# VH-VL binders against DNA topoisomerase 1 (topA), part 26

Target 1, 137 residues: DNA topoisomerase 1 (topA), of Thermoplasma acidophilum (q9hm08r4to140)
Amino acid sequence: FRIIIAEKADAGRRIAYFLSGGQVKSHRAKGTSYLEFEYNGSKTYLIPLSGHIVEADFESGYSDWNKIDLSDLIDARIVKNIKNKVAYQTLQAFRGKVEEIVIATDYDREGELIGVEALDIIKEGKEEIRRAKFSAL
Short names: E, the ipSAE of ESMFold2; O, the ipSAE of OpenDDE; V2, 0.75 times the mean of E and O plus 0.25 times the DockQ between their complexes.

## First folded at step 15 (VH-VL; framework fv_disitamab)

Design s2 (from r1 with light chain A50R; at its last look DockQ between E and O 0.07; V2 from the best seeds 0.00; counts 0 for: pae O 6.2 > 2, placed apart)
Fold by ESMFold2, look of step 15:
Structure s2 (fold): chain C 137 residues (1-137), chain A 119 residues (1-119), chain B 105 residues (1-105)
Amino acid sequence: as target 1 above (137 residues)
Amino acid sequence: EVQLVQSGAEVKKPGATVKISCKVSGYTFTDYYIHWVQQAPGKGLEWMGRVDPYSGETRYNQKFKDKATITADKSTDTAYMELSSLRSEDTAVYFCAREPWLRGYFDYWGQGTLVTVSS
Amino acid sequence: DIQMTQSPSSVSASVGDRVTITCKASQDIYNYVAWYQQKPGKAPKLLIYRASSLQSGVPSRFSGSGSGTDFTLTISSLQPEDFATYYCQQSDSYTFGGGTKVEIK
């Protein structure tokens, strides 16, 4: 089946309406959120994001800037923290279950980064990956 | 079972601020958007904006973007709308309503809160 | 945003009459329209969603139809409790129609 990753909920709903002709089911429960519809005979799910899913940070113990000497920052390890738990959990629930992933985030640097973040969470390496623009929506 | 209970009527002077509450019960607060709707005396319904109680993300009718501030408090299952710089034309009943996430209709409504702005 | 034009603005009718209220959208909105009933001093109540789906607990004399840009709410046999104002709403931008007051002739 197909996954479409959209950058915002309203844009995602409009994409789903456009592709399905208005036959869309919405799902939000138990820490997941996605839209479900049929497109070209294929079951399709759309996962709307709300900006970045992860953010860069330092390991615990280096995050309080008032307590850190500058020489300690040279040795600090950079880690990623989950910023959007619903988006993360939704992507994880579909991991390894999809044939095609379509990245439909905005065509700018932040949209590209958000798309990469989503791919890192959902793909296992066998999926076809496409980049799409839904400019009329 | 499902209830949205709003705070009581308010009488305010021009220039004041009011904050209306909408406390929900009988369902999972973060699964539904909370919307606010204005109804001026003798007039129809006008959509003002919404909040996603899960993330705090909002969307506003541009007419009300500089007038209303909509928030949600997950710890108390309560949504709020603050109206600033009140004028006499802000006299209205204000409703909260819930939308099943992205389904586009309001299945339950609060009882409404009358805000009267008078010199 | 999508404009919703609701007609008529009011109708005088008798118990037992068939009442039809229309909404026209400024662009194709598929079937994503809702209908609400509001009595004086009360909150609106959802009647119909997705153009034709009847909300639980709503009497079967209410029905909705239409797709694309033209939508109708029909009350097949008006009852005394149906005297109220009715609103359509577009589901994407949440725009309401102007309302239709149904009153006793």
Scores: ipSAE 0.532, ipTM 0.810, lowest interface PAE 1.9, mean pLDDT 87
Fold by OpenDDE, look of step 15:
Structure s2 (fold): chain C 137 residues (1-137), chain A 119 residues (1-119), chain B 105 residues (1-105)
Amino acid sequence: as target 1 above (137 residues)
Amino acid sequence: EVQLVQSGAEVKKPGATVKISCKVSGYTFTDYYIHWVQQAPGKGLEWMGRVDPYSGETRYNQKFKDKATITADKSTDTAYMELSSLRSEDTAVYFCAREPWLRGYFDYWGQGTLVTVSS
Amino acid sequence: DIQMTQSPSSVSASVGDRVTITCKASQDIYNYVAWYQQKPGKAPKLLIYRASSLQSGVPSRFSGSGSGTDFTLTISSLQPEDFATYYCQQSDSYTFGGGTKVEIK
């Protein structure tokens, strides 16, 4: 399947509804929402982010989380600069199953950085990576 | 502690309908998919379908699309599977199982529910 | 529709033996294969996920390997409690292998 990374929820929704022609399914995972739809003959998941996923400081407290898989917990403990736990865990959940990753973050410096952060988390080496430009309709 | 507790064994006549439940606890119901798996007596495991408890969205094995209806009730943290037009071939143990989001595996299982279909 | 061919269907082994179970997928499934142990009258128990990740609480004598279409579960030294049926499962569309019953020799 395909993953599209958006920078914000509103932008993500617009992208999903545009690409799907209005046929979009909503889901929730680990406290965040994502969208599912078919695009170009393939299942597509749109994951909206909320700013940067990582920061300079390590955030503790992952051991108290009962909503995550063991692998998520272990990985969270060794990653030092997680800023957005929900986003991190969401992206991590897609690891290894993605065929195509589309970075649809804003086409500016900030968007590029966020896109790279997402890629670092989700990519395992087999995925086709594409950069998309999104303009609001 | 994560738990999936299923309803008790069922005995039904051919043509009848049965609805089995899977009540979860120890985690946020809407954060994980709930799947159903069939196991006929002495046979292997077969995936039937799943529900996203948050959205209610379902996916089915094509083999079971006309047999099973899967639902979820967020107010009671319970997933359901209804089996219609029961036949002897539907005699099996049915398991509910939890999937971490998009992980594709089942980390916690219910204890199973035996459904027996006999005339 | 992905098929999982599991082999052997059964194996007789003794305590201390090395046991190897194989699953072959009908197409590439990256590294998303899970392995389960099931004892009579019980629900399956997750042993390995993502082909090689050991589930919490599972003894280290269990290991998984493989990629593409070929995957393997290995029990390095069979213990009395390991006699059970084992199943592989591909994570793309949730197809299970046919199962392997590990019996006492």
Scores: ipSAE 0.036, ipTM 0.636, lowest interface PAE 6.2, mean pLDDT 88
ESMFold2 (binder alone), look of step 15: mean pLDDT 93; pTM 0.952

Design s3 (from r1 with light chain S53R; at its last look DockQ between E and O 0.43; V2 from the best seeds 0.00; counts 0 for: pae E 2.03 > 2)
Fold by ESMFold2, look of step 15:
Structure s3 (fold): chain C 137 residues (1-137), chain A 119 residues (1-119), chain B 105 residues (1-105)
Amino acid sequence: as target 1 above (137 residues)
Amino acid sequence: EVQLVQSGAEVKKPGATVKISCKVSGYTFTDYYIHWVQQAPGKGLEWMGRVDPYSGETRYNQKFKDKATITADKSTDTAYMELSSLRSEDTAVYFCAREPWLRGYFDYWGQGTLVTVSS
Amino acid sequence: DIQMTQSPSSVSASVGDRVTITCKASQDIYNYVAWYQQKPGKAPKLLIYAASRLQSGVPSRFSGSGSGTDFTLTISSLQPEDFATYYCQQSDSYTFGGGTKVEIK
């Protein structure tokens, strides 16, 4: 199935309605939030993020990505605090079950960072990843 | 079991501020949007704004963005609306209502709070 | 924003009458419409959501129909408790129609 990552709840709802012609189910309960619909014959879930998922800490002593060991990068991920627990839990619930991930966040620095945060949480590395813009909505 | 209980009627002078509360019970407060709706005497319903109690994010009808401030307190399961610089035209019943997340309709409403602004 | 034009503004009817109320949206809103009933001094009560789905506890004489831009609320056989004001609502920006007062003839 397909996951679409949207930056905000209202934009996500409008994308879902546009793609499905208004045939959308909304889910928010017990720490998860997502929209469900069918698009191009595939079950599709849209996860609106409403901002950053994690708060990233900047660790002293590492000033250049080229000089950072991969194990230190893994440890740096551990330093990140969950800012948006609903988004995190929702993405985690879909991890390992996804064929295609579409990043539909805004085309700016913050939207790109939010998209990367979502990918870090949901992907296992085998998924097809796509970047899409719905500026007409 | 689901209830939205609003604070009582208020009588205010022009220029005053009022803060109306909407305390919820019987459901998980942060799973639903809380909306505020104005009904002036003898008039229809007019949407004022909403809050997402989970994040605190708000959305306002532009008509009311300089009049109303909508907040939510997760620790007390209570939403608030503050009306500032009251004028006689602000005399109305104010309702809170909940929306199942992004479903676009209001399934439960508070009983309404009459705010009367008079000299 | 999407405008909702509700008609008629009022209707005078007798018990047993069939009453229809319409709302027209200024653009396509799919099925994203709700209908409410309000009696004087009371909070509105949800009747219909998603254009045609009956809310739990609402009598089956109430029905909703339409998609796109044109929506109707129908009361198939008006009862004494149905004399009230009815509102449609566009669900994306939460705009209400102007209301329709159903009065006893």
Scores: ipSAE 0.476, ipTM 0.783, lowest interface PAE 2.0, mean pLDDT 85
Fold by OpenDDE, look of step 15:
Structure s3 (fold): chain C 137 residues (1-137), chain A 119 residues (1-119), chain B 105 residues (1-105)
Amino acid sequence: as target 1 above (137 residues)
Amino acid sequence: EVQLVQSGAEVKKPGATVKISCKVSGYTFTDYYIHWVQQAPGKGLEWMGRVDPYSGETRYNQKFKDKATITADKSTDTAYMELSSLRSEDTAVYFCAREPWLRGYFDYWGQGTLVTVSS
Amino acid sequence: DIQMTQSPSSVSASVGDRVTITCKASQDIYNYVAWYQQKPGKAPKLLIYAASRLQSGVPSRFSGSGSGTDFTLTISSLQPEDFATYYCQQSDSYTFGGGTKVEIK
């Protein structure tokens, strides 16, 4: 099956309705949130995000920048904190089961970053990855 | 069976506040949005706003942003709408309605609550 | 915000008549249109969603069509129970049309 990743819920809905002709199912059980529909004869899941899924922070001890040398900060470990738990869990649930991943986040720097975050969670290396532009919707 | 049951009719004076409830049953409360719709006597339907019971997120019609406060209580499967600074123009039937998540339509409705504002 | 202009505001018809109601959106909304029926003293009832999808339990004499900015609800053969007020609604910002009252001629 195919997964489409949208940057925002409204965008996700638009994509789903456009591609499906209005035949969409909603799923919100067990902390997951996604839409299901058929597109081009294939089962498709659309996962709408709400911005960034994760945020980068420094490990404990490096939170007080006033007490840390800049050189030490460069070597500090980056910790990824989950910002959007629902999105994270949803993507994780599909990990290893997806044949095609379509990144349909905004076609800008922010959208690209969000797309990469999503890929880091769901991708296992065998999936076909595509970048889609939905500006017409 | 899916049901949305609203609280009873209210009679208020101008300047007062009223809070009406919408208790749902027959489905998982957090899987659907709850919307509120106003219908003045003899008039059409007007969307007021909605709440996502799952996240607590709300959206409002700009017209009602300062008039209505919408909330949801997951522990009781109940959505609320509070109307403040009531005026005679707020006299109307208010409906709660269910929207399947990100679907954009209302498949089940409450029976409506009449709010009458009079001196 | 998206505006929905519904026409006509009222229509007189007889049992068996074909009734057509139109909604025009102020901008393209694709398939984000639903139609509702409301009888006096009752809550609205969903008839059509996604412009043309018939809600479960709704008679097949009801149909929806349209795309872009123009959407239509059609009752192929009006029945006695169909005398009511009908509303369109766009799904982007949930704006309703002004309503169409279908009255007995």
Scores: ipSAE 0.473, ipTM 0.834, lowest interface PAE 1.0, mean pLDDT 91
ESMFold2 (binder alone), look of step 15: mean pLDDT 93; pTM 0.952

Design s4 (from r1 with heavy chain S55D G56S; at its last look DockQ between E and O 0.04; V2 from the best seeds 0.00; counts 0 for: pae E 10.9 > 2, placed apart)
Fold by OpenDDE, look of step 15:
Structure s4 (fold): chain C 137 residues (1-137), chain A 119 residues (1-119), chain B 105 residues (1-105)
Amino acid sequence: as target 1 above (137 residues)
Amino acid sequence: EVQLVQSGAEVKKPGATVKISCKVSGYTFTDYYIHWVQQAPGKGLEWMGRVDPYDSETRYNQKFKDKATITADKSTDTAYMELSSLRSEDTAVYFCAREPWLRGYFDYWGQGTLVTVSS
Amino acid sequence: DIQMTQSPSSVSASVGDRVTITCKASQDIYNYVAWYQQKPGKAPKLLIYAASSLQSGVPSRFSGSGSGTDFTLTISSLQPEDFATYYCQQSDSYTFGGGTKVEIK
């Protein structure tokens, strides 16, 4: 099946309705939230995000910049904190089961970053990855 | 059976505040949006706003942003709408309605609550 | 914001008549139109969603069509219980049409 990643809920809904012709199912249970429909003869899931899924932070001990040498910050490990639990859990639930991943986040710098975050969570290396412009809808 | 049951009719004076409730049953409260719709006497339907019970996110019609406050209580499966600074123009039947998540339509409705504002 | 212009505001019809109600959006809508029936003293009832999908339990004499900016609700053969007010609604910002009252001729 196919996964489409949207950057915003409203955009996700538009994409789903446009591609499906209106035949969409909603799934929102047990921490997962996504839309289901058929597109181009294939089962498709649309996962709408709400901005960034994760935020970067320094590991414990490096959060207080007043107490840390700048040179030490260069070597500090970056940890990823989950900002959007629902999105994270939803993507994780589909990991390893997806044949095609379509990144339909905004076609700008922010959208690219969000798209990469989503890919890092869901991709296992064998999936077909496509980049789509939702504005083309 | 899916049900949305609203609180009873209210009679208020101008300047007062009223809070009406919408208790849901027969489904998982957090899986659907709850919307509020105004209908003045003899008039059409007007969307006021909605709440996502899952995270209490709200959206409002700009016309009602200063009039209505919408909330949800997951512990009681109840949505609320508070109307402040009541005036005669606020006299209407108010409906709560359920929207399947990101579907954009209302499949179940409350019975409506009449709010009458008179001096 | 998307405006929905519904027409006619009222229509007089007889049992068995074909009734058509139109809703025009101020901009293109991607099948985000629902139709409701409301009887006096009652809450609205969902008839059609996604422009053309019939809600479960709704008689097949009701149908919806349209795309872009023009949407239509059709009652193929009006029944006594169909005398009511009908509303269209767009799903982007939840704007309702002004309503159409179907009255007995």
Scores: ipSAE 0.391, ipTM 0.813, lowest interface PAE 1.1, mean pLDDT 91
Fold by ESMFold2, look of step 15:
Structure s4 (fold): chain C 137 residues (1-137), chain A 119 residues (1-119), chain B 105 residues (1-105)
Amino acid sequence: as target 1 above (137 residues)
Amino acid sequence: EVQLVQSGAEVKKPGATVKISCKVSGYTFTDYYIHWVQQAPGKGLEWMGRVDPYDSETRYNQKFKDKATITADKSTDTAYMELSSLRSEDTAVYFCAREPWLRGYFDYWGQGTLVTVSS
Amino acid sequence: DIQMTQSPSSVSASVGDRVTITCKASQDIYNYVAWYQQKPGKAPKLLIYAASSLQSGVPSRFSGSGSGTDFTLTISSLQPEDFATYYCQQSDSYTFGGGTKVEIK
């Protein structure tokens, strides 16, 4: 099946309605949220993202700047913490079952980064990955 | 290291109940489905059902819905399958296996538990 | 329910032979097929998932192909440890094929 990653919930709903002709199911369970519909003979799921999924942070032990030497921060490992648990859990739930991933986030630097964040969570390396724009909706 | 360790073999009489355990280690129990699979002597594999340890949601093969009860205990990282009203045709090896969420394949399996039902 | 018809039921082969096993689904299941190997007295072992993705640690002589309704598992050069029973499985209702026993000729 196909996964579409949208940057905003309203944009995602509009894309799903456009592609399906209004035959859309909405799912919210187990800390996940996504839309389901049929497009071009393929079952399609759309995962709306409301901003970034992860945030940058430092490894444990580097979070109190007053207690550590700042030269140690040069060597500190930057880690990513989950900022949007629903988006993360939704992407993880579809990992390994997809044939195609479509990145439909905004065509700007922020949208590209959000798209990369989503790909890092959902892909296993066998998927066809595409970038799409739905700005006319 | 991911492991699924099942309870030992059982011999039961017709009409009895058996409860098989599947204790997991080496991963987060609530992130994966636990499935149960029957293999009758000399026969193939047959899916029986699954549990989501996160919220105890279950799904059963219709053939087994009145025979098997599948549960999970988050406090001990253990899944269970109870078979009721045992009959001779329930004699089989029973496997537990885990599924990465919604991926549809079983990447790790328990060693199997032989249940023998005899008069 | 989606039925999985696996063939042949058995195959006699020699070390070095190419072995092909097929599964046919009763309806379109895209690429949602897994393949397992089982030796006597042991649990099944995952070989292939998503029709063609090789599980970590599985020898490259195993390959899977197909989409829609027709799927194959191929062993390019049969080794002594490959004499076993093989099962396909579809993802949605978890139905297994009937199995294929690969035997020494």
Scores: ipSAE 0.009, ipTM 0.536, lowest interface PAE 10.9, mean pLDDT 83
ESMFold2 (binder alone), look of step 15: mean pLDDT 93; pTM 0.949

Design s5 (from r1 with heavy chain Y108S, light chain A50Y; at its last look DockQ between E and O 0.60; V2 from the best seeds 0.00; counts 0 for: pae E 2.6 > 2)
Fold by ESMFold2, look of step 15:
Structure s5 (fold): chain C 137 residues (1-137), chain A 119 residues (1-119), chain B 105 residues (1-105)
Amino acid sequence: as target 1 above (137 residues)
Amino acid sequence: EVQLVQSGAEVKKPGATVKISCKVSGYTFTDYYIHWVQQAPGKGLEWMGRVDPYSGETRYNQKFKDKATITADKSTDTAYMELSSLRSEDTAVYFCAREPWLRGYFDSWGQGTLVTVSS
Amino acid sequence: DIQMTQSPSSVSASVGDRVTITCKASQDIYNYVAWYQQKPGKAPKLLIYYASSLQSGVPSRFSGSGSGTDFTLTISSLQPEDFATYYCQQSDSYTFGGGTKVEIK
């Protein structure tokens, strides 16, 4: 089946309606959120994102620069914190179960970064990956 | 069993601020958007904006973006709308309503809160 | 921004009458329309979603139809409890129509 990554909830809904002609089912439960519809004879799921899914930060205890010696900063680990838990859990629920991933985030630097974040969470390496633009929506 | 219970009627002077609450029960608060709708005396319904209680993300009708601030508190299952710089034309009944996430219709409503702005 | 033009603004009708209310969208909105009933001093109540799907607990005398830009709400045999104001709503922008008041003739 196909996954579409959209940048915003409202934009994702509009893409889903455009592709399906109004036959869309929305799901939100157990910390997941996605849209379900048929497109080109294939079951399709759209995961709308709102902003970044993860955020790079130092390990706990390094967040307040006024309390951190510079020498400690060299040894600090950089970790990724979940910024959007629903988006993360939704992508994880589909990990390893998808044949095609379509990145439909905005064609700008932030949209490309958000798309890469989503790919890092959902892909396992055998998926067909495409980049799409829905400029009329 | 699904209930959206709003705070009581308010009487305010021009220039004041009011904060209306909408406490929900009987369902999972974060599964639904919370919307606010204005109904001026003798007039129809006008959508003001919404909040996603899960993320705090909001969307506003352009007409109300400088008038209303909509928030949600997951710890108390309560949504709020604050109206600033009140004027007499803000006199209305204000409803909260819930939308199943992205389904586009409001399947339950609060009882309404009358806000009267008079000098 | 999508406008929803609702007509008529009012209708006088008798118990047993068939009442039809129309709503026109300024652009194609697929089936993305809801209908609400509101009685004086009360909150609105959902009747129909996605143009034609009947909400649970709503009497079968209510029905909705249409797609694209033209939508109707029909009450097949008006009952005393149906005297109210009815609103359509575009489900993406949440824009309401102007309302139709159904009054006793």
Scores: ipSAE 0.424, ipTM 0.791, lowest interface PAE 2.6, mean pLDDT 86
Fold by OpenDDE, look of step 15:
Structure s5 (fold): chain C 137 residues (1-137), chain A 119 residues (1-119), chain B 105 residues (1-105)
Amino acid sequence: as target 1 above (137 residues)
Amino acid sequence: EVQLVQSGAEVKKPGATVKISCKVSGYTFTDYYIHWVQQAPGKGLEWMGRVDPYSGETRYNQKFKDKATITADKSTDTAYMELSSLRSEDTAVYFCAREPWLRGYFDSWGQGTLVTVSS
Amino acid sequence: DIQMTQSPSSVSASVGDRVTITCKASQDIYNYVAWYQQKPGKAPKLLIYYASSLQSGVPSRFSGSGSGTDFTLTISSLQPEDFATYYCQQSDSYTFGGGTKVEIK
């Protein structure tokens, strides 16, 4: 099956609606939220995000900028914290099961970053990865 | 059975505030959006806004953004709408309704709450 | 903002009549339209979603059609219980049509 990653819920809804011709099923439960439909003869899941999934932070002890030398931050380990738990869990639920991943986040710097975040979570290495741009509907 | 049960009729004076409730049962509260719709006497339906009970995120009709405040309480499976600075024009029946997530239509409705604003 | 223009505002009909209600969107909204029935003192009831999908439990005499900007609700053979007010609604930003009251002739 195919997964499409959208940057926002509204965009996701529009994409799903357009591609499906209006035959969309909603799946929402604790920790998971996605849309299901058929596109181009294949089962497709659309996972709408709400911005960044993760945020970068520093290890404990480096969070107080007033107490740390900037030079020390260069050597500090970056810790990724989950910002969007639902999105994270949803993507994880599909990890290792998807055949094709379509990144349909916005075609800007932020969209690219969000797309990469999603890929880092869901990608196992054998999936076909596509970057798609959908016109605003 | 899916039910949306709203609080009872309200009578208020101009300038007052009213808060009406919509308690849901028969389904998972956080799986659906809750919307509020206004219907003035003898008039049509007008969408006011909605809340995502899961995230608490809200959206409003621009017309009602300064009039209505919509909230949801997951612990009680209840959505609320507060109307402030009431005027006679706010006299109407207010409905809550649920929307399957990102589907754009309302498959279940509350019974409606009449709010009467009179001096 | 998407506007929904519903017509007619009222229609007089008899039992057994074919009734057609139209809704025009101010822009192309594909098939993203729902139809509701409302009886006096009651909440609206969903009849059709996505322009032509019949809600579960709704009689087959109700049907919806259209795409783009022009949409139609049809009652093939009006029954006594069908006298009510009907509303279209666009599913993108939830705008309702002005309503159509179906009255007994």
Scores: ipSAE 0.358, ipTM 0.811, lowest interface PAE 1.3, mean pLDDT 91
ESMFold2 (binder alone), look of step 15: mean pLDDT 93; pTM 0.953

